VH-VL binders against q58483. Designs and how they scored, part 22

Target 1, 193 residues: q58483
Amino acid sequence: MKVIGISGSPRPEGNTTLLVREALNAIAEEGIETEFISLADKELNPCIGCNMCKEEGKCPIIDDVDEILKKMKEADGIILGSPVYFGGVSAQLKMLMDRSRPLRIGFQLRNKVGGAVAVGASRNGGQETTIQQIHNFFLIHSMIVVGDNDPTAHYGGTGVGKAPGDCKNDDIGLETARNLGKKVAEVVKLIKK
Short names: E, the ipSAE of ESMFold2; O, the ipSAE of OpenDDE; V2, 0.75 times the mean of E and O plus 0.25 times the DockQ between their complexes.

## First folded at step 5 (VH-VL; framework fv_anetumab)

Design g2 (at its last look DockQ between E and O 0.50; V2 from the best seeds 0.00; counts 0 for: pae E 8.6 > 2)
Fold by ESMFold2-Fast, scan of step 5:
Structure g2 (fold): chain C 193 residues (1-193), chain A 124 residues (1-124), chain B 111 residues (1-111)
Amino acid sequence: as target 1 above (193 residues)
Amino acid sequence: QVELVQSGAEVKKPGESLKISCKGSGYSFTSYWIGWVRQAPGKGLEWMGIIYPGDSDTRYSPSFQGQVTISADKSISTAYLQWSSLKASDTAMYYCARLPYYYDSSGWDAFDIWGQGTLVTVSS
Amino acid sequence: DIALTQPASVSGSPGQSITISCTGTSSDVGRYNYVSWYQQHPGKAPKLMIYEVSNRPSGVSNRFSGSKSGNTASLTISGLQAEDEADYYCSSYTDSSTYVVFGGGTKLTVL
């Protein structure tokens, strides 16, 4: 069993990374292999809309996206994290999402477990609308969407951080991310038996 | 042209209150942090605190928490540093400086634009 | 309140290169790539010379360069000129409640 966590932040090691890693740490504590991927150090290009992936089973654009999609296909669970941009995901994460069309051929992510993390500058700073966009991505890929486990039990990891490192002191946000990880691990184990 | 212009020099007695200012121009004032840095005579730079004028989020150095108040009035693009009761040890040059805000950054960048400084002298 | 260690003074002759060190810990200089260097001439405000360890703002001479190894950052000034005589301060982001720390400053004398 393996769960990957992907940070859509354009900047490495920020508050989004802290929350994604917190979720992955909780998953690792359950005995599941984890891998963290930051999009900040990847070469990503937007979808060109040519539909070539329908016939070839893969995108013709050569960059880092194919390697990430391969890891998504091989994982049992996927955590996607993003800083909030205008109530939505980063451009980097949107590029990955839009380029994931090849994985819909045969619905290669079917029944994999998806969890979302969002970091905003304030508590009501667009985290939940951003999480909703990530959940819609999971749904169109026929994945199983989970929120954070009890006692927090909402939509996913919701961090508050404006200054660098703020999420280290966001006890509520860290708890939501940890409980998200626990729920992802629980459902992955349930599916794999 | 981006600049920070600070209020003029002050001479005060111990126990008096004081509020000095830092006015930004040539940029979006609410999109950058404004920090305050102290330099005692013949000494080095000490970070005091910082404010984001867009929402008044304020952070203090532990050494200055409770000793000063940092505020901003975004309608006139001005940040303030205030003392309720000055001490002789507050004698120093006070600089305001602009820090870029990069969302979800792993650290704070550099103070890229500095005010000219306000000299505060506290003596009998 | 000074958390970063700099030599109190350094000196050099015109045309030479000098290096100023800035030593912190694994919680500031050793962890993050947010080291900056400021130049201060007598009676003047500090001026940013280097940010993010090695980047120069527009208008800063390429004679100024920055680097980092482990817990120590360095500012190197090549082709030393009389106008470089000033105090130099390093600064780093820290993940403590302090957020920003400065070095004690180094007085550069051009002989």
Scores: ipSAE 0.339, ipTM 0.749, lowest interface PAE 3.1, mean pLDDT 90
Fold by OpenDDE, look of step 6:
Structure g2 (fold): chain C 193 residues (1-193), chain A 124 residues (1-124), chain B 111 residues (1-111)
Amino acid sequence: as target 1 above (193 residues)
Amino acid sequence: QVELVQSGAEVKKPGESLKISCKGSGYSFTSYWIGWVRQAPGKGLEWMGIIYPGDSDTRYSPSFQGQVTISADKSISTAYLQWSSLKASDTAMYYCARLPYYYDSSGWDAFDIWGQGTLVTVSS
Amino acid sequence: DIALTQPASVSGSPGQSITISCTGTSSDVGRYNYVSWYQQHPGKAPKLMIYEVSNRPSGVSNRFSGSKSGNTASLTISGLQAEDEADYYCSSYTDSSTYVVFGGGTKLTVL
């Protein structure tokens, strides 16, 4: 069993990365293999809507997306994290999402477990609306969407990072991230049982 | 034009209280952190602390924690540095500076805009 | 107090290139690309010359450049001019209890 965590932050070691890693740590503690992926250092290009993926099954754009998609396809669970940009996901994460259309052919991510992490500058700064976008993405891929586990059970990992390293001291954020990891691990185990 | 304008020089006695100011203009005052930097005569720059005027989130250097108070009034785009009881060793030039933070960055950027400085002289 | 290590002074003749080093630790300069350099003329406020190791703000001469290797950042001034005579301070983000740390400063003399 393997769960990958993808940070959509343009920064490789920002607060989003911190929370995604925290979720992955919780998963690792459950004996599941984990891998962290940052989009910060990736060459990503937006979907151009050419529909070649529908016709040929492959995107004609050559960049780092294909490798990431392969990892997504191979994983049993996927955690997507994003900073809150205008109440939504980062452009980096959105590019990945949009470019994931090849995986919808045959629904290659079907029944994989999806969890979401969002980091905002304030406690009520768009974390939920960002998570909602990620959840929609998972649902469109026919994935199994999960929130963070009890006792914090809501929509996923939600952190506050107004300054560098803030999420290290955001106990609420850390707890929700860990509980997300636990929930993802639990459901992955149930499916793979 | 983006600028920080600080209050004038101060001459004080030990034990007196003091509050100096730093007024920002030409930019969104609540969108940038404001830091205070001390420079004793003939010495280097010392980071004192920072404040986010938007919500008054304040972070202090351990060396200055409890020694000074940093505050801000966003309604007039002004940050403050104050002492309850000055010491001779507080004699220094004090600079305020703007500190950008790009969201979700792993660290602080640089102080890109500086005030002209406020000289504080404390002597008996 | 924690500080980055700079040479106390450097000198050069007009037209020459000089380099000022800034040595930190794996918790600041070595860990992050948030190193900045400031120029300070006597009686004046510091001026940002370099940020994020090697970026120049608008209005800063291209004679100023920055780099980093390991725990040491460097400021290079090419084509040295009389006006470059000043104190130079490096700084870095830290993940310790202090968010920002400054170097001790370097006095640059143009001969």
Scores: ipSAE 0.105, ipTM 0.682, lowest interface PAE 2.4, mean pLDDT 93
Fold by ESMFold2, look of step 6:
Structure g2 (fold): chain C 193 residues (1-193), chain A 124 residues (1-124), chain B 111 residues (1-111)
Amino acid sequence: as target 1 above (193 residues)
Amino acid sequence: QVELVQSGAEVKKPGESLKISCKGSGYSFTSYWIGWVRQAPGKGLEWMGIIYPGDSDTRYSPSFQGQVTISADKSISTAYLQWSSLKASDTAMYYCARLPYYYDSSGWDAFDIWGQGTLVTVSS
Amino acid sequence: DIALTQPASVSGSPGQSITISCTGTSSDVGRYNYVSWYQQHPGKAPKLMIYEVSNRPSGVSNRFSGSKSGNTASLTISGLQAEDEADYYCSSYTDSSTYVVFGGGTKLTVL
C-alpha cells in the first residue's frame, strides 16, 4: 500500500509542504509506504485544449506532468496540498489537475482515497474553499474523498502561515493534517482488506 | 514616494524607558512587514523582530524576546520599538525596514526600504 | 543568532571585478533562495542591492550581480568604482526561530 502527497506550492520548503509531510508522517506510522512530491521544482505547462490525449492516452506536452501522473496511478491514496491563492489552488496544482485527463480515460484513479490540505494567511482564510476545489478534482476522477479524522473531523488539513515555515508552530493545523493522514490510512486499509 | 521616517536621536541614562517610532508613507502600511534592525557602534546588522501592522502579528529574534516591545498604530501608519529599562549596551543605531508580505506565505523577499536610523545613546 | 560568514574585508582596484562570499548552512543559504545583499556607506542606512540570490532592484547598477552554490552565496561587483567602497552585508531567511540572519559584514576598499 502506498500513499503519495503532492504539494502545489511554488516554494519547495514552504508551509504547504510542512502540512502535507505531517499527514504523510501519520500515514507512515500506520505502516503504509509514503512518497512526497513537490510541484515547485517541476516543469509544468497548462493544458492547451488539443484533445490529443483522448486518442493517445497521454498528453503530447513533454514536461514533468507525465511522471507525476504515473505516480498518482500507482498510489492507493493521494493527498493534495495547496496554498490558498485567492480562495483556490495554486496555478501549479491547477495545471496538474487540468493535465490529469489521461488518468480519467478508463478512470484510472477510481476508488483511490483522496485527502486535501490547504494553508492560508489566517485561520478561516480560504482553506475550506481551496479544499473543496481539491475535493471536486477527486470526485470527477471517481475517487473516495475523506476529511480529517476525529477529534478535529472537518474537511482536511488546514494550516495558517504568513512566513515560510510558520506552520511548524501551528499546532492546530498540524493536528488537522495528522488526523487527515490517519483517516486516509484507515480507509486505504479498509478498501484493501 | 515610499519612505520610512524615524524619530530623532535619543540620549538616555540606564534604567530609563524609551519608545522610538517609524512612520511609513507612500504605500499601504498594513500590507508590508516592518522589521527592526540594530547596529551597535562599529558592529554589524542584527535583526531584532518584525511586525505585520495589518493584524499586529509580532515576532522577535530570540536574542531580543522580552528585551524590547515592537508595536504598531496602523491609524497613523507608525511602528514602534520600546524599552522599559535601557542598558548601556542598548547604545546603537536602530533601523526600521520594510519587508514584502506575500499572501499565503508564498515567498520571503528582502528589506527593500529602510528608515534613516535612530541613534540611541545610553550612558551614565 | 547564527551569523552568515563573510570575509572581514576585500579590496580591488578601479575597473576590476571582486567577489564577496557569504557562507551559511543547509538550514538557510543552502535551503532557501531568499538571500539578499545590502550596501552601507558610513553614516547611512543600508541599501538593498540584490534579492532572491540574483535579482537587482530597479535603480541598482548591472555591475552588481549575485549567485549561489550550495551553502555559499556570492556578490560580484564588476568594473569597480570608488563609490563602491562601503560595507556589504548578506542576509538569508532561515526556518529556525530567528527567521532572518545577517552576515557579519565585509568592508570593501577600492585601492
Scores: ipSAE 0.014, ipTM 0.639, lowest interface PAE 8.6, mean pLDDT 90
ESMFold2 (binder alone), look of step 6: mean pLDDT 89; pTM 0.918

Design g3
Fold by ESMFold2-Fast, scan of step 5:
Structure g3 (fold): chain C 193 residues (1-193), chain A 124 residues (1-124), chain B 111 residues (1-111)
Amino acid sequence: as target 1 above (193 residues)
Amino acid sequence: QVELVQSGAEVKKPGESLKISCKGSGYSFTSYWIGWVRQAPGKGLEWMGIIYPGDSDTRYSPSFQGQVTISADKSISTAYLQWSSLKASDTAMYYCARLPYYYDSSGWDAFDIWGQGTLVTVSS
Amino acid sequence: DIALTQPASVSGSPGQSITISCTGTSSDVGRYNYVSWYQQHPGKAPKLMIYDVSNRPSGVSNRFSGSKSGNTASLTISGLQAEDEADYYCSSYAGDNNYVVFGGGTKLTVL
């Protein structure tokens, strides 16, 4: 069993990374293999709408996206994290999402477990709308969407961070991320047995 | 035009209080951090602290925590740096500078717009 | 107390290239890609020349370039001109409570 966590932050080692890693740490404590991927270090290009992936099952754009999609296909669970940009996901995460069309051929992510993390400037800073966009991505890929476990029990990991490292002191945000990880691990184990 | 305009030079005695200002114009003042940077005569740059005027969230350098107070009044697009009791060692040029704000703030950008500086001289 | 290490001075002739180093630790320059460089002419405020290790703001000459290897960031100025004579400061994020740390500064003399 393996769960991957992907940070859509355009900056490495940021608050989004802290929350995604917190969720992955909770998953690792359950005996599940984890891997963290930062999009800040990747060459990403937007989908150009050429329909090549529909005809050939492959995208003609040569960059780091195909390697990430391969890891998504091989995982049992996927955590997607994003800073809140205008109430939604980062451009980096959106590029990955839009480029994932090849995985819908045969619905290669079907029944994988999806969890979402968002970091905003304030507690009511667009985390839930961003999480909803990530949930919609999971749903269109026929994945199983989960929120965070009790006692937090909301929609996923929700952090508050403005400056680098702020989320280290966001005890509530870290708890939501940890409980998200616990729920992802629980459901992955239910599916894989 | 985007600019930061600072208050004029000050000459003070040790023990006196002082408040200097930095007024932003030509941009959304509440969308950027404002930082304060000190430069002692013939010396390099020292970061003192930074404030986000939208909610007054303030971060201080460890060297300046408790030595100064940074504040902002968003209604007049002005940030402030204040001393309760000046020391001779506070003699320096003080710059304010603008830093972009990110929702995540996973990394700093850089101080892209600087004020002209306020020279503070504390007699000794 | 935490400062990045720069040479106190460097010099070059018009048309030459020079490089200014900025050395930190594995906890700041070596860890983060948040290195910026500022140019300061005598009596003037600093001007941003490079941000995020290697990016130039609009209006900054492409003669200025930035890079990083391990714990050392570098500013390279090619085709030196008299107007490049100034003090140059690097800056990096260094972690909790050290959001901005400056180097000691380097005086560039164009002979």
Scores: ipSAE 0.102, ipTM 0.661, lowest interface PAE 5.1, mean pLDDT 88

Design g4
Fold by ESMFold2-Fast, scan of step 5:
Structure g4 (fold): chain C 193 residues (1-193), chain A 124 residues (1-124), chain B 111 residues (1-111)
Amino acid sequence: as target 1 above (193 residues)
Amino acid sequence: QVELVQSGAEVKKPGESLKISCKGSGYSFTDYWIGWVRQAPGKGLEWMGIIYPGDSDTRYSPSFQGQVTISADKSISTAYLQWSSLKASDTAMYYCARLPYYYDSEGWDAFDIWGQGTLVTVSS
Amino acid sequence: DIALTQPASVSGSPGQSITISCTGTSSDVGRYNYVSWYQQHPGKAPKLMIYDVSNRPSGVSNRFSGSKSGNTASLTISGLQAEDEADYYCSSYTSDSTYVVFGGGTKLTVL
């Protein structure tokens, strides 16, 4: 079993990375293989709407997206994390999401477990609207969407950070990310028994 | 024009309190951090701490935590550095400087605009 | 202790090039692309010359360039001019509780 975590932050490390890693650490503690992927240093290009993926089964744009999609296809669970930009996901994560259309051919992510992480500047800083965008992505891919496990039990990992490294001291945010990881691990194990 | 203007030089005795100021103009004051940097006579730059005026979130260097208080009044676009009881070792030039706000940043960028400095002399 | 190491002094003649090094660790200069360089003339406030390793602010001469390799950042000044004589400080973000660390400073003498 394997779960991947993808940070949509335009920066290779940061508060979003801290929360995604916290979720993955909780998953690893359950004996599941984990891998972290940052979009910050990837060559990403937006979907150009040409419908080539429907005809050929593959996007014609040559960049780093295809390698990431292959890892998503091979995983049993996927954590997506994003900083909150205007109440939604980063442009980097949205580019990956829009370019994932080839994976809907045969619904290649069907029944994989999805969890979401968002980091905002304040506690009511758009984390939940950002998480809802990520959940909608999982739903359109026919994935199983989970929130964070009890006792936090909301929609996913919700971090607060204003300065670099702030999420290291966001005990509430770290707990939500950890409980998200525990729920992802629980459901992955149920499906793969 | 973007500018940080600091209060004038101060001469104080040990044990006295002091509050110096840094006024921003020409930009949105609540959208940038304001940092304080100390330079002892003939020495290098030492970062003291930083404040985000929009919500008064403050961060201190470990060396200055508990030694000074950083505050801001966003209604007059002014940041402050304050001592409750000065020591002779506080004699230094004090600079304020502006730092961009990036809440999801891996790190802080650079101090792009600097005040002219406030010389504080503490002697008996 | 100063976390970033710079030579105490460097010198050059007008028209020459000089390089000032700034050596940190894998948790600051080696990790992050948040290295900045400041120029300070006697009696004046520091002025930002380079940010994010190699970027120049508007108004800074292209004679100033920055680079980084491993744990060492470098400021290079080409075509030295008398007005370049100043103290130069590097700075880096660090992930520990200090957040910002400065180098000890380098006195550039143009002879």
Scores: ipSAE 0.029, ipTM 0.608, lowest interface PAE 7.3, mean pLDDT 88

Design g5
Fold by ESMFold2-Fast, scan of step 5:
Structure g5 (fold): chain C 193 residues (1-193), chain A 124 residues (1-124), chain B 111 residues (1-111)
Amino acid sequence: as target 1 above (193 residues)
Amino acid sequence: QVELVQSGAEVKKPGESLKISCKGSGYSFTSYWIGWVRQAPGKGLEWMGIIYPGDSDTRYSPSFQGQVTISADKSISTAYLQWSSLKASDTAMYYCARLPYYYDSEGWDAFDIWGQGTLVTVSS
Amino acid sequence: DIALTQPASVSGSPGQSITISCTGTSSDVGRYNWVSWYQQHPGKAPKLMIYDVSNRPSGVSNRFSGSKSGNTASLTISGLQAEDEADYYCSSYTSDSTYVVFGGGTKLTVL
């Protein structure tokens, strides 16, 4: 069993990374293999709408996306994290999402477990609208969407931070991320039993 | 035009209080961090702290926490750096600089716009 | 607060290329892609030349480029011109409570 966590932040080792890693650490504590991927250092290009992936089964654009999609296909669960940009996901994460179309051929992510993380500048700073965009991505891929487990039990990991490292002191945000990881691990184990 | 305009040079005696200003114009003042950077005569740059004027969230360098106060007045798009009791070692050029927010909760980019500087001289 | 190591001086002739290094630790330059470079002419405020390791602001000549390898970031200036003579400072975010650190500065002399 393996769960991957992907940070859509344009900056490495930021607040989004802290929350995604917190979720992955909770998953690792349950005996599940984890891998963290940052989009900050990846070459990503937007989908150009050419539909060639329908016939070829692969996108003709040569960059780092294909390797990430391969890891997504091989995982049992996927955590996607993003800073809040205008109430939504980062451009980096949106590029990955839009380029994932080849994985819908045969619905290669079907029944994989999806969890979302978002970091905003304030507690009501667009985290939930960003998480909803990530959930919609999971749903169109026929994945199983989960929120964070009790006692927080909402929509996923929700952090607050404006400066790098602020989420180290966001006890509530870290708890939501940890409980998200626990829920992902629980459901992955149920499916793979 | 985006710019930061700082108050004029100051000559003070040790023990006196001082408050210098940095006025932003040409942009949404409450949407960007304003930082303060010190440069002692013939020395390099030292960051002191920053403030987000939209909610007055303030962060200090450990070297300057408790030694200065950073504040802002949103109604006049002005940030302030204040000393309660100046020392001769406070003699320096003080710059304010804007740190873009970009709606990026991950935090900071580079200081993209700088004020012209305020020279503070503390002597007898 | 100064935590990053730069050479005190560097020199070159017009048309030449030079490189200025900025060495930190695994808690700042080695960890984050938040490295900036500033140019300061005598009596003037610093000007942003490079942000996020290698990006140039609008209006900055493409003769200026940035890179990073491990704990060391580098500013390279190609086709040196007399007006490039200035002090250059690097800066980085840190993972500790300091938040931001600057390098000691490098004086570039164009001979």
Scores: ipSAE 0.037, ipTM 0.600, lowest interface PAE 6.9, mean pLDDT 87

Design g6
Fold by ESMFold2-Fast, scan of step 5:
Structure g6 (fold): chain C 193 residues (1-193), chain A 124 residues (1-124), chain B 111 residues (1-111)
Amino acid sequence: as target 1 above (193 residues)
Amino acid sequence: QVELVQSGAEVKKPGESLKISCKGSGYSFTSYWIGWVRQAPGKGLEWMGMIYPGDSDTRYSPSFQGQVTISADKSISTAYLQWSSLKASDTAMYYCARLPYYWDSSGWDAFDIWGQGTLVTVSS
Amino acid sequence: DIALTQPASVSGSPGQSITISCTGTSSDVGRYNYVSWYQQHPGKAPKLMIYDVSNRPSGVSNRFSGSKSGNTASLTISGLQAEDEADYYCSSYTSDSTYVVFGGGTKLTVL
């Protein structure tokens, strides 16, 4: 079993990374292999016209997206994290999401477990609308969507940070991320037993 | 036009209090951090601290924590740097500069607009 | 009081290229892509030249470029002109103190 966590932050070590890593750490504590992927150092291009070539079933754009999609296909669970941009995901994460269309051929992410993380400027700073956008991505891929487990029991990992490292002191946000990880691990184990 | 305008030069004696100002215009004042940067005569730049006027969240460098007070009045788009008791070693040029919000985002994570500076001279 | 290390001075002739280094640690320059560069002429406020390692603000000449390798960021000025003569400061953020640090500054002389 393996769960991957992907940070859509344009920063390699930002608050989004802290929350995604916290969720992955909780999953690793359950004996599940984890891998963290940052989009900050990846070559990503928008998928304008990518689905024009029906015969290939693969996007002809050559960049880092195909390797990431392969890892998504091979994982049992996927955590997507993003800083809040206009109440939604970063451009980096949206590019990955839009470029994932080839994985809908045969619904290659079907029944994989999805969890979402968002970091905003304040406690009610657009984290939940961003999480909902990520959940909609999971739903269109026929994935199983989970929120964070008890005792926090909301929609996913929700952090607050305005400066680098702020989420180290966001006890509530870290707890939501850990409980998201625990729920992802629980459901992955149920499906793979 | 986006600008930061600082108060005029000050000449003070040791032990006196002082409050200098930095007024923002042409942008949403509550959406940006305002930082304070010190430059002693002939020396380099030294970050003192910053404030986010939207909620008064204030960060200080360890070297200046307890030595100065940073505040803001968002109703008049003005940030302040204050000393309760000046020392001769406080003689310096003081700059304010704005810093964008969401340091976890790409783009403008730097001091993009600077005030003209306030020269503070504290006689020995 | 964690300072970034810059050479005290650098010089070049008109039309040449020069590079100014800014060396920190794995907790600042090496960790974050929040390196900025500022130009300061005597008696004037600093001006942002580069942000986020390699990005230029509108109005800054493409003769100015930034890069980073490991714990060292670099500012390169190509096609040196007399008006480039100024002090240059790098800046970064730290992971464990939540504060901004500046380099000691480099005086560029155009000979």
Scores: ipSAE 0.016, ipTM 0.568, lowest interface PAE 7.2, mean pLDDT 86

